VH-VL binders against q8ixk2r445to577. Designs and how they scored, part 17

Target 1, 133 residues: q8ixk2r445to577
Amino acid sequence: FFGMLQNKGLTDYCFDYNPPDENQIVGHQVILYLCHGMGQNQFFEYTSQKEIRYNTHQPEGCIAVEAGMDTLIMHLCEETAPENQKFILQEDGSLFHEQSKKCVQAARKESSDSFVPLLRDCTNSDHQKWFFK
Below, E stands for the ipSAE of ESMFold2; O stands for the ipSAE of OpenDDE; V2 stands for 0.75 times the mean of E and O plus 0.25 times the DockQ between their complexes.

## First folded at step 1 (VH-VL)

Design ob6 (framework fv_cosibelimab)
Fold by ESMFold2-Fast, scan of step 1:
Structure ob6 (fold): chain C 133 residues (1-133), chain A 120 residues (1-120), chain B 112 residues (1-112)
Amino acid sequence: as target 1 above (133 residues)
Amino acid sequence: EVQLVQSGAEVKKPGSSVKVSCKASGGTFSRYAISWVRQAPGQGLEWMGVIIPILGIANYAQKFQGRVTITADESTSTAYMELSSLRSEDTAVYYCARVEGYKYGYFDYWGQGTLVTVSS
Amino acid sequence: NFMLTQPHSVSESPGKTVTISCTRSSGSIASNYVQWYQQRPGSAPTTVIYEDNQRPSGVPDRFSGSIDSSSNSASLTISGLKTEDEADYYCQSYDSSNYHVVFGGGTKLTVL
């Protein structure tokens, strides 16, 4: 699986990683932005190790969630994926974060019109359904 | 300095195929996407498709689906656009253009264009 | 795909200001970024505005972009018109539903 990771409920929004400094890809929050299909900032790979990899920069980044947080951040990929970087993409489109036992949901960022993926209790909401395009 | 240099003009017969190249210099080729846009004489710009080299993924405009193939060779920093089953209506200047990944899909550098003439 | 509609041509005198509109046929113009390209005769296009209102290095501040959600349009404004501004101008956006880059039909700017 690879491509733009698009949300079923939040119309036309995709996972997007747009670090403010192109030379520092680690530590910033993953956002949701309008799908464009042209740039590399929206292209991710879902691996057999259950990682969501960002392959447009060197070194490669992997989406992670720090303990006690609900935001998705970019971290360096490791040879053996740590638990905080493992997501199960289920057949129904839900993206289950194993370590927290929560699902990735498209959510409005507080105090703005922007959107971000956040960990939330798993439901059958379309806002928690994702697919690669 | 970033440059996109395209192959030279081609004259083709109806029903044949053409393959245009676009060689990038001055940047990290694999980091960027390459789009192809054509322009028939006196007409506007028409998007054909894009390739993301590090993923080997290409997306195409519906109008060209089944006739166009976009590929990339990272070892030579070259993108290719092949258009098959050529018709006289395919006579156009074909441009490659670079898309800076995290700038949300604007075309920051353009090739000089390649004129493809389809005539008998 | 949605369509982007531009006036076929606009003209204005040197030193004056001209505005070129780009209207989206369905969905909000603000849903996707709008870029503007300038193409002089015999040349490849070059970017004058990206991400609605940003200017690339080397583009004079006479060029500006804006979005008007009420008319569902983007606009390119060129002030202090010079003869070298004569060109075709194209707006461009992205149709997320069809994964397709959409160009406007182009506007021929004549500086009289």
Scores: ipSAE 0.006, ipTM 0.553, lowest interface PAE 12.4, mean pLDDT 84

Design ob7 (framework fv_cosibelimab)
Fold by ESMFold2-Fast, scan of step 1:
Structure ob7 (fold): chain C 133 residues (1-133), chain A 120 residues (1-120), chain B 112 residues (1-112)
Amino acid sequence: as target 1 above (133 residues)
Amino acid sequence: EVQLVQSGAEVKKPGSSVKVSCKASGGTFSRYAISWVRQAPGQGLEWMGVIIPILGIANYAQKFQGRVTITADESTSTAYMELSSLRSEDTAVYYCARDSRYGDYAFDIWGQGTLVTVSS
Amino acid sequence: NFMLTQPHSVSESPGKTVTISCTRSSGSIASNYVQWYQQRPGSAPTTVIYEDNQRPSGVPDRFSGSIDSSSNSASLTISGLKTEDEADYYCQSYDSSNYHVVFGGGTKLTVL
């Protein structure tokens, strides 16, 4: 799959990656932003290796979850995807991170009007349901 | 193969600070998270915190919040754990341990341990 | 914060099979991966099982791990016991609510 990865609960919001410094694309947090369908910041590829890749014209950015964290961050893609970069997009729309046994949920950043995807215990919430548009 | 080599034993007075090092050899340092785990004499393992070198971000166990600091220097492939306001209860062997997959806490390599003795 | 409870000690004869349990006090044991570490006196821990049931390269197939959701427990099973298996064994999981790595209290295995 290619396209914008949109949340069922926050219907107008999509995965978005826009690091402050374009020369440092690794290590910054993936955010949620209003879906626009016009920029590479919201265009992701879901691969057969269960990766979520950023910038499909440069397959170097892969979403990962770091030790002790529930945030999704951008890392360099590897020839063989490590387990922390693998997400299972299920039939019901759940995006399951098998290594942590948690689901990706749309959530509000504390003390902010911004939204971010976070790992949370899996529930049947619409905030944990995702689809490619 | 990758090894984690820690600094030598230390004897400290109550109220002082200790800084233990953990050097990775034989592999890529920044691709792995490094945790610190301690073990008091005759007791079990206790997690203190983790550093993710590529991000420069550390997370700490609530018990140690405010007196532990974990840092990493990618140029020397070395992680550090500094514990301040030492008490006799901090007497323990301190281990660094590598998480091979950035978030599973599946520790695949352990340092040899550093004995820190806190006595008056 | 949940706890992982292990028996304090277990013992068995050489060649026999022993099972060490690790019970989670709250939340499902299946919510987070369980690892198992072996620690001999004077040595650092070494990993014998990771991600519930996987063996690291070099660990004999006598070691196996399992999860039982009905008892909310993980188990380490060691078959064909050898005297060199005498050690303390620790289970470990992750508490995502508190961003905390949790260790069991440890089990001393004696091979008689």
Scores: ipSAE 0.006, ipTM 0.531, lowest interface PAE 15.0, mean pLDDT 83

Design ob8 (framework fv_cosibelimab; at its last look DockQ between E and O 0.08; V2 from the best seeds 0.00; counts 0 for: pae O 7.1 > 2, placed apart)
Fold by ESMFold2-Fast, scan of step 1:
Structure ob8 (fold): chain C 133 residues (1-133), chain A 122 residues (1-122), chain B 112 residues (1-112)
Amino acid sequence: as target 1 above (133 residues)
Amino acid sequence: EVQLVQSGAEVKKPGSSVKVSCKASGGTFSRYAISWVRQAPGQGLEWMGVIIPILGIANYAQKFQGRVTITADESTSTAYMELSSLRSEDTAVYYCARTPYDSSGKYYFDLWGQGTLVTVSS
Amino acid sequence: NFMLTQPHSVSESPGKTVTISCTRSSGSIASNYVQWYQQRPGSAPTTVIYEDNQRPSGVPDRFSGSIDSSSNSASLTISGLKTEDEADYYCQSYDSSNYHVVFGGGTKLTVL
């Protein structure tokens, strides 16, 4: 699976990675932004290792969640995917982070009115359902 | 304080082309998408297209596909909209408008240029 | 592409509350965010509401936005109406299937 990872409940929003410095793609938060349909910073690949890869530039980045955090951060991909980089894309569109047992939700960050992908308790909300376009 | 400053009014003949500029005065385009929206006299707002300068990509409304080209020069913080094969129906005020493209994730036109009147007549 | 339909004009007296509707022709109004822009005569538009119900800094709290899924519409509500609110108001949404910004036809608000 590959393409733009779009939210079912908030169809305006896609996973987006726009780091401030194109020479350092690691360490910044993955955001949600208006789906523009042009690939680039909204183009991701879901792999057989259950990774969500950002492979527009080298080295390839993999989305990860650090222990105790609810935010999705870009990390370097490894030969064998570590547990914090594994997401199960379920048949209902839920994106389940196995290590934390939580689901990725399009949610408002406490200090802003914008939407970002955050880990939350799994529900049947369309805000927790994602699809590749 | 950042302003979007557009080039001055133009009078063009049918069949010619026009290129309108939009400069971010006091700021840059690096964290913004820039759209072009036109408004014919007494009519509503009509979206023409958008450019995301940092990505080097532009997308256009189907109605204008093939006639409109939107470009940006980040070194001068200036976006351009060129419309070719002008007809009298293209007489309108053309606005540039910016949308934040940053970690806030907010979508709306947060700043508009003052508008450029393009009159197409013989 | 879907269409957004607004009343051509609304009018109300100073101090009263006015509501302007924006109805989506196909698909759910709740599927995509709605913004509202105010355009006074001779001026460029300015944003009064974004993402359904958020106010930009500097916009007074008498402006509010809402979504009504049962009527498939968004609404802009202006309370404590003032003469300076006299303007054209445009709703705007996004057609994510075509990657296209969609504007409503605009509503002229007259304060009498």
Scores: ipSAE 0.532, ipTM 0.857, lowest interface PAE 2.6, mean pLDDT 89
Fold by OpenDDE, second read of step 2:
Structure ob8 (fold): chain C 133 residues (1-133), chain A 122 residues (1-122), chain B 112 residues (1-112)
Amino acid sequence: as target 1 above (133 residues)
Amino acid sequence: EVQLVQSGAEVKKPGSSVKVSCKASGGTFSRYAISWVRQAPGQGLEWMGVIIPILGIANYAQKFQGRVTITADESTSTAYMELSSLRSEDTAVYYCARTPYDSSGKYYFDLWGQGTLVTVSS
Amino acid sequence: NFMLTQPHSVSESPGKTVTISCTRSSGSIASNYVQWYQQRPGSAPTTVIYEDNQRPSGVPDRFSGSIDSSSNSASLTISGLKTEDEADYYCQSYDSSNYHVVFGGGTKLTVL
């Protein structure tokens, strides 16, 4: 699967990554932004290694969850996907992080009008359902 | 008070390129997208593409892909539209338009430039 | 992909009410907001309606927009028609299937 990763509950919001420095693409948080269909910052790939890959830049980035965190941070992809970069996109649309046993949920960023994907306890909420478009 | 001011009329020969500028004056630039829309004489409005300056990414209408390039310079609050391999059918008034998202993220236009006539003739 | 179809022309006397339709060929008209733009002869377009029925500042309240899901169309209604309303009117929406902005063909409004 590839393209825009869109949330079902938070209508018309997609995974978005826009690092401030194109030469340093890792270490920043993945956010949600209105789906615009322009590719680039909203183009992701779900790979056979269960990675969510950001491959519009070199080197390629993979979404990771750092220890003790609930945010999605961009790391470099590795030859063998590390445990903290493995996600399962379920048939019901839920996006499950294997290591934390949490689901990715669209949520409002604290003290902001923006939105971010956060790890939360898995529920049947549409805000935890995602699909590629 | 806020307005989009475009560059002046152009006369071009077939096969050449034209680059039209669109400067935002009196207001913010980066928070909005900028679209380009053209209108051939006696015809309707035709969307060409859009750029989000703050992100530096553009999307183009399929009809113009490979022939149109939309860019933006945040430091000067100016967007550009370059159309190459010009032909007589490209004769039109070209408009830039500020393109905010609605509540669902759909494109619409809330501010228009005055238009730039581009005439392509041999 | 979809198209927006407008009547080529409409005409009405001053003081009367005129309605311009904009019909979406496929998908629901309500799936994306519809905007309306006015273009007087020799001038750039100006926005008269956005988000189906919202008026920008400076646009008189005799301009209104509506959506009719049963006919899969949007409508621009101009009441108390004035000579200055004579213009071309374009509807516009967004096609999320191909990420294109879509314009109607335009309607020439003549004030008799």
Scores: ipSAE 0.031, ipTM 0.666, lowest interface PAE 4.5, mean pLDDT 92
Fold by ESMFold2, look of step 4:
Structure ob8 (fold): chain C 133 residues (1-133), chain A 122 residues (1-122), chain B 112 residues (1-112)
Amino acid sequence: as target 1 above (133 residues)
Amino acid sequence: EVQLVQSGAEVKKPGSSVKVSCKASGGTFSRYAISWVRQAPGQGLEWMGVIIPILGIANYAQKFQGRVTITADESTSTAYMELSSLRSEDTAVYYCARTPYDSSGKYYFDLWGQGTLVTVSS
Amino acid sequence: NFMLTQPHSVSESPGKTVTISCTRSSGSIASNYVQWYQQRPGSAPTTVIYEDNQRPSGVPDRFSGSIDSSSNSASLTISGLKTEDEADYYCQSYDSSNYHVVFGGGTKLTVL
């Protein structure tokens, strides 16, 4: 499944990956930005290994959560998905991070009108519901 | 062999509109973005905008905002560019070009149409 | 917003080597991959280099691309020049902050 990963509650915002150097895609934070579909920054693939891949670049990136952190960071994809890169997109739209047992939520970045996806305790909030468009 | 086949040359009067088509022959638009690029006589390449056909979402270069409409029909694997309020400076060859979504080259055009000459004259 | 600047024209004799530059006006040339297109007279452009230095299948290995961060430029190098190489050459990059494609102004290569 390949497309734009959109938030239900924060209407018209999508996962966006805009590294300062597109030749070096590892180690930067995933953000939320207005959905527009132009270019390759908002296209992700959800794989059978439960990865969220940024695969418009080689080597391909996979979204990960580092131990003790609540932010989504780009790592290299591996042949077998590491546990910190596994997300379950459930039928109710929740995006569950298996290792941490938390859900991805659209959140306001501190002291700004910018938005980011963060891990939070799972709720039924529409800000924790996601779908591919 | 996949090929982008564009509609034929057109002669237009100032103030009119033109619609150029771009059809994928021997393939589909699945997993591609389609850009339109023009080239005035003796001049360089100028990017006009892009569409993601499966999503139906387009974005335009600011210079063309309000005059250009880019659409696609994925069922026929055809993209369209319509330019309105034509002026003599719009005389150019108009190309379509595609970018694979999973290319490591991001916005690397791997296939170009043959071009469509649009002439705007009184 | 950034621009890509190329020399207007270059020329060289058959069998020799030519280099066409592409200089980025702001931000680092290394931040976004650079592509190169060849356009022969009367024809559509074709890709000769993508991802800074990769050749598509069917492009001769005498075409090469490189990046020079110190001059903030990309280069297309064509060795063993042939008369069939006479064409216009365009560099291209992607402006991810503005979500649009940027072309260089083009370079006319003449093989004398």
Scores: ipSAE 0.032, ipTM 0.654, lowest interface PAE 7.0, mean pLDDT 87
ESMFold2 (binder alone), look of step 4: mean pLDDT 90; pTM 0.924
OpenDDE, look of step 4: ipSAE 0.021; ipTM 0.626

Design ob9 (framework fv_cosibelimab)
Fold by ESMFold2-Fast, scan of step 1:
Structure ob9 (fold): chain C 133 residues (1-133), chain A 122 residues (1-122), chain B 112 residues (1-112)
Amino acid sequence: as target 1 above (133 residues)
Amino acid sequence: EVQLVQSGAEVKKPGSSVKVSCKASGGTFSRYAISWVRQAPGQGLEWMGVIIPILGIANYAQKFQGRVTITADESTSTAYMELSSLRSEDTAVYYCAREHYSGSYPGWFDPWGQGTLVTVSS
Amino acid sequence: NFMLTQPHSVSESPGKTVTISCTRSSGSIASNYVQWYQQRPGSAPTTVIYEDNQRPSGVPDRFSGSIDSSSNSASLTISGLKTEDEADYYCQSYDSSNYHVVFGGGTKLTVL
């Protein structure tokens, strides 16, 4: 499955990755930005390995969360997906991060007007519900 | 390195349609945004529309809605722009160009195709 | 859509500096990135500035871009002007409310 990964609660916002340097696609935080419907920096692929792949670059990036952290960052994809890159998109739209046992939530980035996806304790909030568009 | 190669010049009669091709080599064609931009003789650049082949999404400039259709064939890495109900004022060089994103929105164009001259005359 | 307005023509002598403006008719010029393209007769455009002030590989540092929010305009500045710089120059931005790429009308640069 692929497309723009949109939030049910923050209805106009999609997963977005805009690295400041095309030769350095790794290590930067995934953000949420207004859904534009044009793909590219908002085009993601959900794989059978439970990865969320950023498909507009070569090599492809995979969203990951480091142990103890709550931010989603871009890593290089691996032949066998490591645990920190596995997310379960559940029937109710929640995006469950297996390694941490937490859910991805749309949240305001501290000290700014921008939005980011963060790991939070799982709730039934629409801010934790995602769908591909 | 991505290269875009367009089909050759066309001479068409008023009321007919024209279909210009743009073949990409290199890169991941299906994930690129391909825009079409035209330039009438002695005039400026005018954006017509864009397609993202893997998503099947095309957006058109309001001026061309109903007359323009942009399609893509991923198996041949080729984008097409078809313009119908041709008028003499549609005489122009038509360019395809790969669209790069700047932040979350469309940004700049690179590469450009070499251009296809379409002449509409009786 | 908003409009981007450029002067029709500018002229300057070799070795001097020229500046070409690009003014946005509504909304802030800083709301979306501005690019600049150079087009020589008979050729497709090529990018000389992207994302307001960045230069592609191969474009000399004589080319620079800037944004002035007070005049709601972007500017392309070419210093140390050479005869090879003679071309048409187009600014370009994006209208996010209408999902539309907007080009300026173009400026013919003559180097005499």
Scores: ipSAE 0.007, ipTM 0.591, lowest interface PAE 9.4, mean pLDDT 85

Design oc1 (framework fv_cosibelimab; at its last look DockQ between E and O 0.06; V2 from the best seeds 0.00; counts 0 for: pae E 13.6 > 2, placed apart)
Fold by ESMFold2, look of step 4:
Parts: C-alpha cells; structure tokens; sequence
Structure oc1 (fold): chain C 133 residues (1-133), chain A 121 residues (1-121), chain B 112 residues (1-112)
C-alpha cells in the first residue's frame, strides 16, 4: 500500500513527517496533521517487510519505535527490517507494533498542542484504526 | 452546563449571504469541534460541515463546497457559518452542534436552539 | 458513500414497545458508531443514544440501542411508550469514504 495514512477516529488527520532539515531526516517524530497531499510530507509506503516507509526522498526513512518509548520516529531503512520497524496493518485497520505488542493510536502530544501517533494498549477505538488513501 | 446559543432569525433576499453565530459556554472552546446542520421545512437533517477551532480548519459537505464558510473565534468562543449566493431552497433552520472533543467520534452531544433563515424575494 | 434508511413512520399505543430501524446501504454498520436523536416539533434535536447503545444522563432506560451486523442495521427500541415520546427520530453515523456525517431520513413516531 502507499499514499496518505489516515486516522479513522481523528477525521482528516494523516501521518505527516516534516523534519526541520530536509537533508537530515533521521531522529524526528512522526506527527498527525490535516491531510493535504502536498509536497512529500504525507506519503508513506507499507511494504511486504511490514515497514512504514517515507520513500519520497533518498535515502528512505522507516518508522521505528525505540525500546521503552511510545513515539514513532524516523530511522533509515535497512535491507532486512529490524524488529522495531515492523508494524502489522490488520484488515480491520488496526496498526500493531509487533515488538512492543501495542497498537498505534492518534493522541494529543503531551506538553504540546499537536496530535501524534503513539503506541498504546490495543483497543477497538477508532483512534487506533488507520487506512491508506 | 454546556450551552450553544445561536443568533436570531434572518430574512434574506436571493443572491445575498447570511452569517449565523453560535456562542459556546461551558468546557474549553478549543476542545470542541462544531458542526452545522440544517433542516428545511418538513425535511430531515442535513450536515453542512465542521470546524476544528483549535486549528481553525473546516471540512464541508460537497453540496455546500464553495458557498459555505465555517469559522471560529477562540477569543469569544463563537463559531460562525456563512452561506452565500442564497436561493429559496436555502430556507431552513440552521443548527450548530458540538461534536465530542478533538480526536473523538462524530457525536453531537449538545445542539444550539436553531436559527431560522428565510430566503424570499 | 452509504445511506442510512429509516422507516418513514411508525405508530404504537402507550405502554407498548416500538423499534425503529436504521439500515446502512454499504459497508458494515459496525464500522462506525451510530447515534440516535429525538426531535420534537419546533425544537432542536437531542441525543437519546450515542455509541450504538449508550444513554446520556437523564435519558430513561426504556430507550435502548442495538446493532445487528447480519441485517447491517441499527435499532432504537422504546419500551413502555409514553405520549411524550411522540417525535421524529434520526439515526446518524460517519461515512469513511467521503469523511461526511450521514443522517438517516428520519422516522415520525406517533403514539396513539
């Protein structure tokens, strides 16, 4: 799948990546922003290796969650997907992070007025449902 | 405790515009989302659009795209709906309704009292 | 794009039970929560059921909501009908393909 990865519950919000330095894409957090499809900020690919790739720029980035964290951050993609970069996009729209056994949820970022995808205990909430558009 | 109070009835001519206000009290206005829903005489409810006051962004039903503008003023806790190029079929009661706060489902837990807009020559 | 279809009208006597259906034309009824609103003449709608089967504070327990995935429909059930229940009733859900709010066409409940 590729395109804009949209949240069902937080209507019209999409995964968005806008690093402050376009030539240094590693280490910044993925956010949620109103879907617009402009530029390269909101295009992602879900691969057969279960990666979520930011692949409109070279080198390609892959979304990861570092050990003990709940935030989605950008790493460089590797030839074989590391365990912390594997997400299972289920038919019901849930996005399961295999290593942590948690689901991606749309949430308000603490100490900020931004919305972000975070790992949370899996529920049937529409805020844990995602689809490509 | 939550209240949505709308502006008074309007009588308008075809081709003009109308701007209806919806003042919210109770809770934090930036945590609301406000939808506008209209009801023509003897007809059902028709969703027009929603605003997310925190971001100032609105989403409109396709039927109203290009004719409706939905805005919000956080300083006064007031949402507005402006409908332009009015026609006689725009005669309706216009409601504002609060959606369950940001990041939630489309649920209208509180409704304004409604504003009758009559469009006649 | 889906529609929500309700019967145009229903009627029943005080003390009896009535069920108002709300059938989704495409996609699963269970994908998005269903709300129910009551509207008396000259008044704004008020919520009687949210999130399929939850009652707001102050709504009597004789109002209940349910989902039937096999018929792809939601139902509002009102038991122990009272004359004050005479109103129009609307179901409402969300259309993921258009990102729009969808209302059913409304059902006029007459309590004779």
Amino acid sequence: as target 1 above (133 residues)
Amino acid sequence: EVQLVQSGAEVKKPGSSVKVSCKASGGTFSSYTISWVRQAPGQGLEWMGVIIPYFGKANYAQKFQGRVTITADESTSTAYMELSSLRSEDTAVYYCARDYGSGSYYEFDYWGQGTLVTVSS
Amino acid sequence: NFMLTQPHSVSESPGKTVTISCTRSSGSIARNYVQWYQQRPGSAPTTVIYEDNQRPSGVPDRFSGSIDSSSNSASLTISGLKTEDEADYYCQSYDSSTHYVVFGGGTKLTVL
Scores: ipSAE 0.006, ipTM 0.523, lowest interface PAE 13.6, mean pLDDT 84
Fold by OpenDDE, second read of step 2:
Structure oc1 (fold): chain C 133 residues (1-133), chain A 121 residues (1-121), chain B 112 residues (1-112)
Amino acid sequence: as target 1 above (133 residues)
Amino acid sequence: EVQLVQSGAEVKKPGSSVKVSCKASGGTFSSYTISWVRQAPGQGLEWMGVIIPYFGKANYAQKFQGRVTITADESTSTAYMELSSLRSEDTAVYYCARDYGSGSYYEFDYWGQGTLVTVSS
Amino acid sequence: NFMLTQPHSVSESPGKTVTISCTRSSGSIARNYVQWYQQRPGSAPTTVIYEDNQRPSGVPDRFSGSIDSSSNSASLTISGLKTEDEADYYCQSYDSSTHYVVFGGGTKLTVL
């Protein structure tokens, strides 16, 4: 699966990554932004290694969850996907993080005008449902 | 099991302030928002405001802006609502409620037991 | 901004089906999710429906929610009505333009 990763509950919002330096893409938080399909900031790939890969820039980035955190941070992809970079996109649309045993949920950021994907206890909420578009 | 336990009933005079607490247990506190909703006797539910404990950011209904302050202490998993310049019309049961949507959508899944605040001269 | 309007009261006999409406005054009812809360006398509200039609754990399937875009309203339907269902019911949504939580005026359900 590849393309825009869109939330079902938070209508018209997609995974978005826009690092301040395109030559240093790691270490920043993945956010949610209106789905626009423009540029490379909203293009992601779900791989056979269960990675959510940001491969429009080199070196390639993979979404990771750091220990004790609930945010999605961009790390470098590795030859063998580490445990903190493994996600399961379920048939029901839930995006499950294997290591934390939590689900990715669309949530409000500190600013009321911004949203981010966060790890939360898994529920049947549409805000935890995702699909590639 | 998630529980929200509020402080006890209050009797206040007009012009004074009241501060109600809401302690959360049985789950994560910083991962969810806490809203305050009041209900005057025989009336409906009225939303007052919300706080995101992790960020310490609060938003208020226009009606209460400048008179209400919502805070949170993550170390004790407790949210607070302080209402100043109390009037007789502020007599109501005040509820805290946890947002199922983690501050994005305000879907309340757990409620406190309520705190009666009586304002009388 | 918008308001949510509910009937003041509804009544029905045990075993029957009752529907409580919640009409949005402006904007599409489908723009933001609608929740329903049950409040029995002397008790705090409890959630019976969230995100238009989802039931929390412990809420019987007799409770269901729906959205009707043609009438710009949400509905709470209670089938197989029981005496214990007698309560006030409130719909609730969110106004993204004002960032306000909006409650309906509430509906008193009497089981005859």
Scores: ipSAE 0.018, ipTM 0.676, lowest interface PAE 5.9, mean pLDDT 91
Fold by ESMFold2-Fast, scan of step 1:
Structure oc1 (fold): chain C 133 residues (1-133), chain A 121 residues (1-121), chain B 112 residues (1-112)
Amino acid sequence: as target 1 above (133 residues)
Amino acid sequence: EVQLVQSGAEVKKPGSSVKVSCKASGGTFSSYTISWVRQAPGQGLEWMGVIIPYFGKANYAQKFQGRVTITADESTSTAYMELSSLRSEDTAVYYCARDYGSGSYYEFDYWGQGTLVTVSS
Amino acid sequence: NFMLTQPHSVSESPGKTVTISCTRSSGSIARNYVQWYQQRPGSAPTTVIYEDNQRPSGVPDRFSGSIDSSSNSASLTISGLKTEDEADYYCQSYDSSTHYVVFGGGTKLTVL
């Protein structure tokens, strides 16, 4: 699969990655923003290794969660996906982070007019259900 | 920071209409929605509808459909709620409230001060 | 669409803990976020809990929210009750099938 990764509960919002420096595409937090349908910052690829790749720029970025954290950060992709970069898109639409046993949830960023994907305990919430458009 | 300032109190006759304004400051006006919520004396909060400037769309609670019109003027960052065919039971404090996002989140983090509308003969 | 049901009133002494429930009539309470608002006489409501269990900056940690899927309810818990906590409390959610905002009927908290 590839395309825009949209939330079922927080409708009209998609995974979005807009690094402040085009020459430094890794190390920043993935956010949620209004789905615009133009690709670029909102275009992701879900791979057979369970990676969510940002391949608009080279080298390719892969979404990861650092140990003890709940935010999704862009890292460099590796030839063999490390466990912290593996997300299982399940049949019910949940996006399960295999290493932490938690699910990706659409949530408000602290004291901000913005939304972010965060790891939370898995529930049957529409805010934890995702699909590629 | 966002601030919502509403127009002043109104006294209206049954059968007339009222138009309440809500002027927003702070933030990008088209980046959030504005809902109208009323509260009759001694009663609870009742959602009337929302204007979503980003999409140029309004949605209304079924009870008010046909009597309420919610609009926005982006050039003045002002939302309006017009309620027609007023009855005595429309006497209430009317609030505007901000929800950031596109109309799928609804956490009202900023409220106007409220406008008392009294409908009496 | 669904309804949110709250008790009309709750009372408790200063320093104790009170819990206010908000029960959803149809569909899972967990499907959509629940917010909680505090309203004092003559004032507009203010958020004390958002996204089921999150506190806005400035809200004391005495306020907490939770979801119980077994009872299909959200709860607002206030510990260490203070007289300034006297207010009406409203839960609120969103019905994604009808695109309606739903408020609970409100609970009057009296601190005796």
Scores: ipSAE 0.697, ipTM 0.891, lowest interface PAE 1.2, mean pLDDT 90
ESMFold2 (binder alone), look of step 4: mean pLDDT 89; pTM 0.920
OpenDDE, look of step 4: ipSAE 0.013; ipTM 0.639

